# Miniprotein binders against q9h3h3: the designs that were tried, part 226

Target 1, 235 residues: q9h3h3
Amino acid sequence: EDGFTAEHLAAEAMAADMDPWLVFDARTTPATELDAWLAKYPPSQVTRYGDPGSPNSEPVGWIAVYGQGYSPNSGDVQGLQAAWEALQTSGRPITPGTLRQLAITHHVLSGKWLMHLAPGFKLDHAWAGIARAVVEGQLQVAKVSPRAKEGGRQVICVYTDDFTDRLGVLEADSAIRAAGIKCLLTYKPDVYTYLGIYRANRWHLCPTLYESRFQLGGSARGSRVLDRANNVELT
Short names: E, the ipSAE of ESMFold2; O, the ipSAE of OpenDDE; V2, 0.75 times the mean of E and O plus 0.25 times the DockQ between their complexes.

## First folded at step 18 (miniprotein)

Design hN41
Fold by ESMFold2-Fast, scan of step 18:
Structure hN41 (fold): chain B 235 residues (1-235), chain A 82 residues (1-82)
Amino acid sequence: as target 1 above (235 residues)
Amino acid sequence: SETIEVTVTEETSPEEVAEEIVKALEEGAEKVRLTAYGREAIDRALEAIIIVAKRLGYRITVTIEKRTEDGKTKTIYTISLE
């Protein structure tokens, strides 16, 4: 986020990942219960650190929906972190290609489409659409941040299992658009999150690999997807 | 071949959990699994792991997993000797 250092954002991300989550798990919970769960935990009202006046009195790191086919595979994160420290010490260039190589070597392949929305009705409506797409099998996994401060934007993350699989990344984008989402989307591989690559990082790397913009009218896809590393339009 | 289960709460002593981990591993357990519910419990579990690895000097592998139970996550740390 604008106004924060990369180190501060990395620390916040670690805290949220470690804190308890609120989860609708479609592998074990009937789809008929989703609407009640969404009404109970609208992301615009769930507070990050708990508030007696909100749906939660205790801290919540993320609000998540797991699809029926969800099978998490985080890869070898410890090996990735050790290799990252060695890379920084080695004097080798730190580039998108080098980070991609580390991710492949350590099987840290997951990534996510990100959308940032202000707290309120539009956020809650967007999240409900994404959650339904996950439960219906069009997407695999999604999460949304709780409300951390007045007026600050919240993020919805929609995961794919392999950021190197362009077709899978594009299929997820298409499903997000089919759910009625029209805002800007950016795609970030989890390897960047684990290594603390955010805006204004010391290596001047773009923190996202892909960008999706909604296209009004009769386009074949409904969005235009750009590969930001190569400045190539994929759709 | 044995896995020892340990539950960590917001009132659990990190030093006591560290002692339980060490005892289980020294008595031949293949793995020790810590289950933590909530932020305070997670913090205490992590401090116990740090005690085992840094203060007591054991070389350990730690795997972290979140599981969902009744719509909330629990954090599971699986600890083994390298």
Scores: ipSAE 0.012, ipTM 0.403, lowest interface PAE 8.7, mean pLDDT 83

Design hN42
Fold by ESMFold2-Fast, scan of step 18:
Structure hN42 (fold): chain B 235 residues (1-235), chain A 82 residues (1-82)
Amino acid sequence: as target 1 above (235 residues)
Amino acid sequence: SETIEVTVTEETSPEEVAEEIVKALEEGAEKVRLTAYGREAIQRALEAIIIVAKRLGYRITVTIEKRTEDGKTKTIYTISLE
């Protein structure tokens, strides 16, 4: 309901995308260099806008690891945004199904598992596990936010190529769990990010498509994954 | 076939970059490539492009891309005459 929050989050996302990223690219860099890179750029110490004494003197938008098979495809984001404006002007209902169709039509299919962690050892350890899984080929690509100037939790994003491919989404969840991650995970399609749809949006849409919870005490699959739109268990 | 490289920083004058673009194109360069690191540099690069296109009246094509080099990303604007 609060349009201010959604607009602010969209602006922050754009700013982070425009600022430089620190990238370990496994397509061109030997895997043996990963541990040194992780030690040089722990996300709890890398500052969003650069500070004397931190690993970075200049702003950093994201810290990312690209897998050996990573092949970015953003789809037709410009066409998506034009169609979104037309949809809003048309007076037609704005629903999850309508957004899904816009995403498919414009090939904006990527999505991501999100985890939010406080700055510190647990964040850096989780990121190192995810980064190793990416370099080893169990995940395709991931990024983590730098330390915010106002504090708060940092976010690790683990991407999949196609949010409509349930098997691919579930395989990524399994790889995250195999890396030792036990916190809550939520999955968001990039189409919501490109259109500025966050929590408390004016259309009352849930930006989360899937939710993964670790099963404490001996789950057979390590996690429960829910389809949030239909409230149906996928595992 | 000559490409002229220009680095834009948060301290670079948009008017100076615009003059450099125009000079390179008038001297027969095929392309001028602006490399910008960070938001303020990006803003200054865009202001220079606007000066070239709107105030100076050149018809140009601009291609925008983000690249990774030495583990850092940079934004590249490639400018050519129509």
Scores: ipSAE 0.013, ipTM 0.474, lowest interface PAE 7.3, mean pLDDT 84

Design hN43
Fold by OpenDDE base, second read of step 19:
Structure hN43 (fold): chain B 235 residues (1-235), chain A 82 residues (1-82)
Amino acid sequence: as target 1 above (235 residues)
Amino acid sequence: SETIEVTVTEETSPEEVAEEIVKALEEGAEKVRLTAYGREAIWRALEAIIIVAKRLGYRITVTIEKRTEDGKTKTIYTISLE
């Protein structure tokens, strides 16, 4: 991908985070209202800029669902950034282990399973399954990107509190699979996003720590999870 | 480290903002802070940064911060443009 394309995608992602979100908060809204909310705001129909005829008249950055146990904690992102700048200036080698240690030190431990789906019924169905799993307490929080004007794939992000907790990451994968999701999943720590570590970065760091592939008739989890850093199957 | 502040409004073009950033950097600013008021201004600021990165060919680190009501800043993203 042309560096320009990566920059544009980053700018779009950042602008989306700054735009209003359509949120279902299970902490304040009865679970019985979820189905009506999902029907009102199907992700395939919600448009990024509030196009005429869309469910939203105003721009929407994300559609999100917050679970009962959701507590927003981003850690010390400023301290993380300062340490990252100092590390780059030092000329010391930067490894996945270095980033893990930075994340732990600054308590920036959140990560997310990512799935990319084309707009349409499959996306809306996948999102409904994830949203229900969040409201039912199987997952903490999830968000989905609205439909872009140019089209393209929409992304569902399912968060975990700690990317260093392998069991928690695997449990979230299992919950996603139990919700009926069969597509490829990739897991990315938020620290990699905060530090601007993308594909083909100068440090040759893989921004994806885990990959989950659906498996028919396999383990009770219904997936095989690969540790991308070590190239080891965890399941 | 000298930080220069540039205000971005909905009326300011990305090109104008880019010129102000370049000027600030040429004047020896180590950091340029863009303050964007409103959604459109945020977009314009981001576009301006991309323009600057392309023009100067320098490594630019972009930090996006949200101001909270209590006056605190929260870092949202860091992007390195090379």
Scores: ipSAE 0.015, ipTM 0.366, lowest interface PAE 7.0, mean pLDDT 83
Fold by ESMFold2-Fast, scan of step 18:
Structure hN43 (fold): chain B 235 residues (1-235), chain A 82 residues (1-82)
Amino acid sequence: as target 1 above (235 residues)
Amino acid sequence: SETIEVTVTEETSPEEVAEEIVKALEEGAEKVRLTAYGREAIWRALEAIIIVAKRLGYRITVTIEKRTEDGKTKTIYTISLE
């Protein structure tokens, strides 16, 4: 109970993925309906397990917005999990390069920029900005966690198709900044999430590939992006 | 190729869904697709899959998908023989 472990975070993520989501799908819903949907489901008020008086009476795992051009491709997650089991029993070293190769082999390439914000107006405002960028086509897809019963920070996830495509990752960062977001962002490949690898893991792997920090009056990009693995500034 | 569609609700028996999955696959269906809405239906679909794989011993491939209809997600399990 005394903090987040890899096992706790994996169980929490699985439960959220299994529970129903609230979705604005721009592929089938007119963009003119977005503002009303955002007003109906502000993430600071949507509760994880449902509550009388909140917008939801039933559990909600995620609140999501799908862009008009969004084409979901999770890759072969089952093949990835089987290969991960085989890797662990093989005695081969588990390294970032080995995980990257498993992800490529099984086409599990998606990743996400993460921002953690306290419940309240700042979270709701940030989510609205991201949601509008998705519906307008600057980003492909995003989701935000509902409010947990215990409280704590909520997370906004902004997805890209391919974590190995550095230019695509950087373009998503630029679009997030153009949407008015100024907080710290970190980028994590979904392969780490599917395999339950978080900061406190037995292999001492860093699941965060990039950090983005807002830059006032500096770069034309509006941010500084650091490659965490190589400790190299990219912008 | 033939896909058999099965809707799972909060009142659906996992044992009955498991029997339906097995019957469809043994009768030549390429895929069985379970659609579940809401937590209870999602867990009942999962329990049916566990019955098929563990209690009945079938080797199956399962893919899981979220699909959106009317602003809410449905969980879809697609089942085939390995």
Scores: ipSAE 0.013, ipTM 0.484, lowest interface PAE 7.4, mean pLDDT 85

Design hN44
Fold by ESMFold2-Fast, scan of step 18:
Order: C-alpha cells, then structure tokens, then sequence
Structure hN44 (fold): chain B 235 residues (1-235), chain A 82 residues (1-82)
C-alpha cells in the first residue's frame, strides 16, 4: 500500500493542474468583485470532485487569483529536461547548486511559498488575505487547493517570478505575514517540480529551498527566513 | 508579434494540431495559443505539444494558464520557439 511515492505525488499534481480551476483574474475583473468571489468560493467548502452541498457541482483542481501585472513564463522546460538527463548520465554530483545553474541557464526561475492549513475559518481567512494582497499588487499570483474527499490539510501556494532573487522571495514572505499568516512556510522552486524533486527523492535533496517561521516577540520583522540548502539565516 | 489561436476539443486530432502548430511557427507566428476545455481536450492538446517537441524535434517553450468563464475553466497553452 505504498501510495506515497514521488510518482504518486506527481500524478496527483498533474490531475489538479488538468482539472478545472476557479480563477479571479484581476487583469480582466474589477477588484470590487473580489469580496463577493471569496464569499462564493471559500476553499474550506469547495470540494475536489464536486458535491451538490458545496459551491461546486463539478471537479475543481485549484482556486487561483491572478494579479493585474501577472504574466506566466515557464522558461525553456524542454531544454531543462534535456540538460537534466545529460547531468544524470554524466555521473556528476546532483546538488542544489547544479539545479540552480540548470534553472538559470534555461530561464526556469519561478517558485512558490507553500503553507498547509486545516479546512476551516483560519484557512478561508488566510486565503482571503492572500487574495487581497494579490489584487492590491503586493503579490503576483496565488492558488489554494480545494477540500479533498478524504480530508486533510489544504495548501496555499504564493508564487514569485525568480527564486534566485532573494529580495523578491523575502518581500513575498513579508506580504504573507502581513496577511496574518503565522504558520510554517516553505519555498519550492518550480525547477524542482519539473525535475520531480519531492519528499524522499533519490538524490536526497531537500525538496524546499527556503523556510520561514513566524517570530514571536523578539523582533518587529515578523518572521525568520532560513536558506535550507546553504544553512544560512537570511533574517 | 502574430499569435495564432487554436481551439482543441474532445474531437480534435493531436497530429493535426501538431501540424498546425509547426506550420504557424514556420510561417513566422510568434506564438500559437491552444485553448482546451475538459480532460479529453486537455489531453489532446498535450499530445500535440509532445508530438511537436519529441516526434518532430522542435525546441519550444510552453506556458500554461487557466481561465474561468461562466463556471467553466479553460486551459490555455501558449507555444513559442526557443
């Protein structure tokens, strides 16, 4: 009963990406409509496969908010995959540094802050805060998973354009904290997703690049951010 | 700067979409945008992209976007040469 392989996680992610999304697109929708949209589609009530008792009767893979300036750019994913295959056959060490270099070379630079919350008021409140920050221009794009049939935690993903831009990553963390979120945040570059770097990967790489912890009482900054790959505290 | 728009349905041949992508790019289009609604249409769009990249050997960049209209989420693939 080993359902927790990297292949299983990749298949679940692909299914969610292929299924319908509920999208508030600030590029084409007035910001004044956001509060009504959030009330209609609270993530704790939107079900993954649809339910007559939920806001959706059909499957929903993700609930997303696009900022006014959002422009998707995945880079050269094919070139990245070819270079990754060559790296694996070369016998050279596979490290965070070599993956970073492949990502830069192929312009696969986006990444995301991840937070996991139980279904309920705190999840819906956190998502509403993130969605407002996106529409107000403090964040570029975000998505949240719907409620799974079997239950469990839901995930909010907050994207940044360039995981190598440390200031941009830290600014996104600050905006998330300003939205009232106090849980553990982890940052994952999309290059890791394209190359199948999940928990328990065969190269023993940490599947996340940065970690943010809410800071209680010691500083006005609101969080401590650690670069997990290099074991360096950024804040 | 020309973008060619292609709608992919559950009836659309992946091979025919692949040929249309290649023809548009070779004739100077900057981008080809595939729009698909539903799992079968999405699968057929992905198959066409795989044909272009793997079988026909083109080096392409693909971006993926979702857009919701009247409760229906469409998947949009934007394809360009590297």
Amino acid sequence: as target 1 above (235 residues)
Amino acid sequence: SETIEVTVTEETSPEEVAEEIVKALEEGAEKVRLTAYGREAIYRALEAIIIVAKRLGYRITVTIEKRTEDGKTKTIYTISLE
Scores: ipSAE 0.000, ipTM 0.251, lowest interface PAE 16.3, mean pLDDT 81
Fold by OpenDDE base, second read of step 19:
Formats: structure tokens, sequence, C-alpha cells
Structure hN44 (fold): chain B 235 residues (1-235), chain A 82 residues (1-82)
């Protein structure tokens, strides 16, 4: 995959973050309105550019649900980037531990479980389950990408406040599984996004810290979570 | 480090913005800041950066910042184009 494709996808993702969001905010909107909102804006029907006949007439970057405990705090992303530039210039080895330390130092600790689903009923159902879990306080915040013109996979992002809190990451996985989601999940810290660390980066850093696979009849969590950095199962 | 500022409007073509960026870099700018007003300007700025990256073949680090109502800047993304 041409490095240019990754850059284009990054630019599109950035442009999406700048476009208007369709938000259900549980802090200001009664939970009883969630079902009507989900029915009005099913992710498989909401189009990125507000195509004719879509629920949205204007472009939508993301569809999001904010929980009652949601507090937008991104930490010192500017300081993080400056430190990252300095680190690159120093020629010092860059490890997952280095990135963790940078994230801690600058309080850039958010991360997300990611799932990729084809447009359709399964996506809308998964999103509805996640949205309920957010409104019920089992999850803090989630977002889903709108339908692209090309009909590509849509992504659901479920955030956690601290990627260094292994228990919190695992609790979010459990909540996602309890919502009925059985697909593969990958966990990515936001620090990796802010520093431009993608798949096949020059430092050979894995941008995914955890992988969750659904397991029938196994642990109480209903999933196996693998630490990708250490290649160790956590559950 | 001299930061050159380029303003991007809805009337500015991505190619024109790209030329301004290239010129700024050729003049020895270490950093070029694109200020985009409005959604269309943001897209044009992003397209311009892609054009520049292709033309120069240099490693370009793109930092996207959102200005908040209180005048603070929040970094949204960093992209390294190699």
Amino acid sequence: as target 1 above (235 residues)
Amino acid sequence: SETIEVTVTEETSPEEVAEEIVKALEEGAEKVRLTAYGREAIYRALEAIIIVAKRLGYRITVTIEKRTEDGKTKTIYTISLE
C-alpha cells in the first residue's frame, strides 16, 4: 500500500474530524431519546457528504455518543509533539516504552478500541449496542464513521481515558462484548495517532497495543485480550 | 526557527497554496503554518500539503491544530510524510 494512500486516509480522517458531528450527549439529552436518535441517524445511512436521500443533508465527520461522565481532555498534545520532534532529532532509540513515557509526561493518555464493520444492519446494531452502553455509563464515549461513497468499512471507536490503565482497557472490552459485539477489536492509544505512528512505521512500532478476540464459553469477559507488545494474553 | 504563515481561503486553489508553501520552504522556512478559515479552506490546505509532499520528496511533518474559542490551539493530528 503506497505511503500516499495512508496519507490520503489520514487527511480524510482529519477532514472528517473537522466536519460537523452528529452527537448524542447524555449530559444534556434524556436517555429516553436515544432510540429515536439512533433510528434517525443509523450509521449505515448517514453519508459522509450528505448525499441526497440520506438522513443528513450536510457533511458529517462522525456520529458520536457522549456519556454522562465524559470530559474532553486531550492533555498537552503540543508539548508531546515538541518532545517527539526533539527525540527524533536526538537519534535515541524509540521504543513503545518511550512513547508510553511521553504520553504519561504530557498527560496524553486516551486510547480507543476499534472495530471495522461493513455498512448495514450489523454495523447499525453494533452501534446501537455501544451507544446504549455509553448512555448507561458502562462506556465514556464512542464514535462511528459515516458511510463513505465508496462503500468501504465503517469504524466504531470506543474510548478509554487511560491506555496505561490495563484494567480500564479490559473493562471497556468487557462492556463492548456485553453489548453483543463479537468482531475483532484492536486497541490504539491516541498518542500513536498524534505522533503519526501508523502501520509499517520506520521505528517498527506496533500501533496496536491490544487485540481482543471473542470467545464462546470461555472467561467471564467473553474475550481473549492479547498484549501485542509483549505477545502475552491478559485474560 | 522561522515560521511562515500562509492563509488559505475558499478562493485559494490547492495548487496556489502549494506554491506558497514551496516558496516558503525554499526561502528557508523551517515551519509553514497554514491558517484555514472554513471547511473548504481546510480541505484545500490538506490537498496543498499532499501536493507539496509529492513535489518535494522531503519528509514533511504536518501538524493540524484547531483553534478553540478561547484562542488556544489544540493539536488534532500529526502526519509525517516521507
Scores: ipSAE 0.039, ipTM 0.519, lowest interface PAE 3.1, mean pLDDT 84

Design hN45
Fold by ESMFold2-Fast, scan of step 18:
Structure hN45 (fold): chain B 235 residues (1-235), chain A 82 residues (1-82)
Amino acid sequence: as target 1 above (235 residues)
Amino acid sequence: SETIEVTVTEETSPEEVAEEIVKALEEGAEKVRLTAYGREAIERAMEAIIIVAKRLGYRITVTIEKRTEDGKTKTIYTISLE
């Protein structure tokens, strides 16, 4: 994302959402089939545009696992976008608070914990742990990016229904840690993704609301969670 | 139970899909579900939704879901009144 504008990052996200996905849907597929599916489609080997030697010959935008109770709800994204255009035209300050209020008004409440890992065994192992937690009901839904043709880190996204529900956000973090994940996690509300809020945004907003760091000193399942906007420790 | 199903292809008119969405919702359907295979069909489905929301002024909630079926990924747009 170094050197890219918010427009480029938004265009890449849209392209991935429009391209085919590889989906394990626990609502219709027995949990016993998950291990074979994970072995067939390790994210470090699935390529974005289908390269020789990869499991896929066609483009893949995302590799996803849907939990048994997953019920998607993206809210009023069209109304959100219209309100965003009006806000920008009004000249009013664009702040985390105004974006939060737009999200609430238009019911665009979902968000996600993000982890960025280099292609390889650690990525595939982390994804397998997350996928099992989703299928077993500890998490609701997750996806992982395929390997980019230019290389670089891949991202695992673990979704929650409501970014304003801090308890739910923290419970998801706990479930991720219980799955054996020890890397840095950041939490991003989907409203920021829909409106193109990335690292290079022109409003100088922090693109994530929370940060979770694994904490050594216990049995290996604890973490420290920081509210980045308010600079407040939540755990 | 009152869900109207619409298949969108690379040949489907966005204006005609928008008219069908509006008609179904005005006649009391709880949801209209658009199913699209491939990028061109997805673009047409998205354009129809924009027509309903922006040109025709309806307040709608749209849910987007990907599913893999028979080795192919389909995109499902579920539309309801806000």
Scores: ipSAE 0.298, ipTM 0.683, lowest interface PAE 3.0, mean pLDDT 84
Fold by OpenDDE base, second read of step 19:
Structure hN45 (fold): chain B 235 residues (1-235), chain A 82 residues (1-82)
Amino acid sequence: as target 1 above (235 residues)
Amino acid sequence: SETIEVTVTEETSPEEVAEEIVKALEEGAEKVRLTAYGREAIERAMEAIIIVAKRLGYRITVTIEKRTEDGKTKTIYTISLE
């Protein structure tokens, strides 16, 4: 992808975060209403800009579900960025360990499992499974991108509170698999997003810490999770 | 470090915003802050940044911040454009 495409996608992602979200909040809405909400706002039909005939008349940045235990805490992102700027200026080596330490120091510990799916029944079904898992307390929070005008894949993000907690990351993977999702999952810390660490970055940092592949007959978790930084299988 | 603020409105073209950003940087601004209210202004600001990145030909770091109700600023994204 040319730099322009990457810039456009970045700009679109940024604009999406600023647009209204369609949210099901389990803290304030009875779980019994989830099915009706999912039927009203299937991700494959919700359009980014509120196209005529879509369930949404207004632009939607994300469709999200908040669990009962969800508490938004992003940590000290400003302090993190300042420290990151200072680190870059220092000329010191930047490693995954450096980013981990920065994240810990500034309490920016959230991360997410990512899955990319084409618009359609499979996406909507996957989202429904995830949304139910969130409402049932197996997951804390998830979001899915609306359908883009040009089409393309939609992304489901399933968050964990601490990317340094391997057990928590693995538990979320297990919950996703239990929801019936079989596609490839990648795990990305939010600190990597906040610091602009993308694919093919100048520091040669891999923005994906974990990869989960579905396995039918293997581990009790139904997946194999690879630690990409260390090239070690965790499950 | 001098931060220059540029306000983006629904009436401001991306090209005009881009020119203001470039001017601020040429005048020695270390940082340029774009303030945009509403979807259209945000989109225009983003388009302007892309124009600037292409014109300058060097790496630009863009931080996207949301102002909270309490007046605090929360960083949402950081991107590098080349």
Scores: ipSAE 0.021, ipTM 0.442, lowest interface PAE 5.0, mean pLDDT 84

Design hN46 (at its last look DockQ between E and O 0.24; V2 from the best seeds 0.00; counts 0 for: pae O 2.4 > 1.5, pTM O .775 < .8, other shape alone 3.749 > 2.5)
Fold by ESMFold2, look of step 19:
Structure hN46 (fold): chain B 235 residues (1-235), chain A 82 residues (1-82)
Amino acid sequence: as target 1 above (235 residues)
Amino acid sequence: SETIEVTVTEETSPEEVAEEIVKALEEGAEKVRLTAYGREAIERAFEAIIIVAKRLGYRITVTIEKRTEDGKTKTIYTISLE
């Protein structure tokens, strides 16, 4: 919300999802080609709309890497959305537990670790580490936003397939840290995205489940992961 | 006894397990381990942990482990007071 309304931010997100993506797909592309691809399309240089001098001539919504074991499954998103509308008209309370149950019932279980970095060498280095972890099989799927002309922060999303599998979420955090990432990470289930529930929503739901902070010399995972709403540290 | 073991199932009340855990900790247990097989039991176990954390009123640390034996996978949550 740096001068844009929530309505404009939602429209921008939908447009990026619908525009072409630059994808390295390890299921069909040899791993030996990854370094050349990373050098050709650094996220700090790939522009959202294909500006002159950028490596892309067409709009790019996202830059993504799919791992060898990636098997896309969004679940029953249409059923989820219908059940959400029915719940809102039912008069029953809407809580984080309600959202969890809807996600489970409709098998919309994916979620993502997020990091925000300014354009530049640090972003490109972080993305390269994440991309290598995906191709090597430590992570399943990741994407990074292209550069906007305004020069704002870019986001790297590292997906997990089941936000209710807390060990799996912790293992993804560990793989991110092993790739050399030391910045703050936040974890958000995709169910909130599909239902259009943002941080300033009418139900006061918090779409962020976990915060991960790098910890030098800590646990084998290399970070402290906190469920701040419930005041529980996971390890 | 310094470690209390609890098996959680799909029929387990998270509220009753949480009461058992709080009582054990008040009586001097050093660790509580909850073992669960399958998604519903795993979620009920964590719901109990949330209730315990709320009852105690301070941050607790939960260790999460997964073990596969004879083709069956179980999740183990370990609560310790540091």
Scores: ipSAE 0.517, ipTM 0.842, lowest interface PAE 1.4, mean pLDDT 87
Fold by OpenDDE base, look of step 19:
Structure hN46 (fold): chain B 235 residues (1-235), chain A 82 residues (1-82)
Amino acid sequence: as target 1 above (235 residues)
Amino acid sequence: SETIEVTVTEETSPEEVAEEIVKALEEGAEKVRLTAYGREAIERAFEAIIIVAKRLGYRITVTIEKRTEDGKTKTIYTISLE
């Protein structure tokens, strides 16, 4: 994917954030209702714009599940953006370390494991596994994109509270793998999205910090995690 | 003891911890255990391990364990670094 395609997809994702969400909140809804909710709103059938015959009549930006321990904390995104503009104006070198420090200073620390799947049974099954892991407290929060009119792959996002917490990132990978997910995973901090840093950006910053590949016969958890920043394999 | 223990604190640099690990391995330790309390110490431990892996130039296996209040240890993750 070229930089334009990545920017376009990011813009669409941000626009989707502003549309209504279908949410299962484990803090207010009994876990026993999860299966019925999953059956009512399978991601492969929920449409972005509420197409005729879909489970939703109105536009849906995301389908999400919130765990018992979920607390929304977006940090100071406005302060982050202002600091980023000032940094660009200063002409100072911009590094991954610079972005990490900005994120820490403004408490914008969220990140997500991403998986892309074609619409269908495999996607719905993967989502059900993730949703259960969230409700059981193994994961904090996850969302999945609805089906686009053009089709294409849907994305599942599994969030962690802090992209600088390597242990937390690895624990989330482990929980995703335990849920039966075997596809490629990529981990991206939200700070890169808020600052408009996509693939092929002018600063040569890689927005993907980690990649996880499923490995048969490997460690008990069956994943190989690559640290992109250090070019080191973790497993 | 076949296992050497290194305590990582918020005051210890990743480089200092890495030097201690390398020294332990050079002295013939089969296993080095890093003990880190708190998020910052854990992150420093991770950085130290990466420094060690790069310095040694051969595969190392890192086991991440959580100690429970009852004193039991559970393996959380196993990492192989080259």
Scores: ipSAE 0.125, ipTM 0.627, lowest interface PAE 2.4, mean pLDDT 86
Fold by ESMFold2-Fast, scan of step 18:
Structure hN46 (fold): chain B 235 residues (1-235), chain A 82 residues (1-82)
Amino acid sequence: as target 1 above (235 residues)
Amino acid sequence: SETIEVTVTEETSPEEVAEEIVKALEEGAEKVRLTAYGREAIERAFEAIIIVAKRLGYRITVTIEKRTEDGKTKTIYTISLE
């Protein structure tokens, strides 16, 4: 009964990863072409399934920018999945620590800062700032969802290579703030995404590791980064 | 105005380090600095920080730095009360 909506949402998310992506790849494309590419493909106008009235006639799963030094590494997701099933049947406690060990063992280390924005100028402006930071080398890689149904928020994901490298996570937050981003950010390790850890999960885990809030006054960092579950502020 | 220095290794107990940190802070230390080399030690140091926060019952602030000396990179956590 109530499970059907969750199945449909999971199928939609998987389809986005499988559908074509619009990519600005700084490894092979001159940085001088970025502004024209951003003007051609503003995320508030790019449609998920294509539309003659939008920049795309074909489906687009994600709009992405790859930095010059970007080297994709997804780790052993298959091994992670098998180990997760074994952990669930073992009776061993499922905690942030045990999930972290699973991620390390299977080299599934990437994570991302997330921001959710309504379609419009502020989304497009935020994405342009992030994209420029990626091409300039302050961030490694980022993507933004295309516009789906009316009323749905879009998400910008800014990736780091290793969620266990807390300084690296903080440096990415600082670069996002330096790009002019002032909205709430949350950080989620990709291992949680692969294992389906979302809000209201059965293990009562916080689905994000960190929360970043814009700090007024022009401090060097530009934000407060909090591990709310453990009551620790990172600076 | 005293800063206490603690080295954390891959064999260090997070609970023992947490006890040392809490004692230092309760005895008036302004800061406690944890130095760790390698992934296991870095994680054990942060586990100790989490235990400290839970034992004190209020928020703590942690500054994270990396430093390279003699070709080896170390992570330094500096703990202070906010």
Scores: ipSAE 0.604, ipTM 0.876, lowest interface PAE 1.2, mean pLDDT 87
ESMFold2 (binder alone), look of step 19: mean pLDDT 84; pTM 0.803
OpenDDE base, second read of step 19: ipSAE 0.024; ipTM 0.383

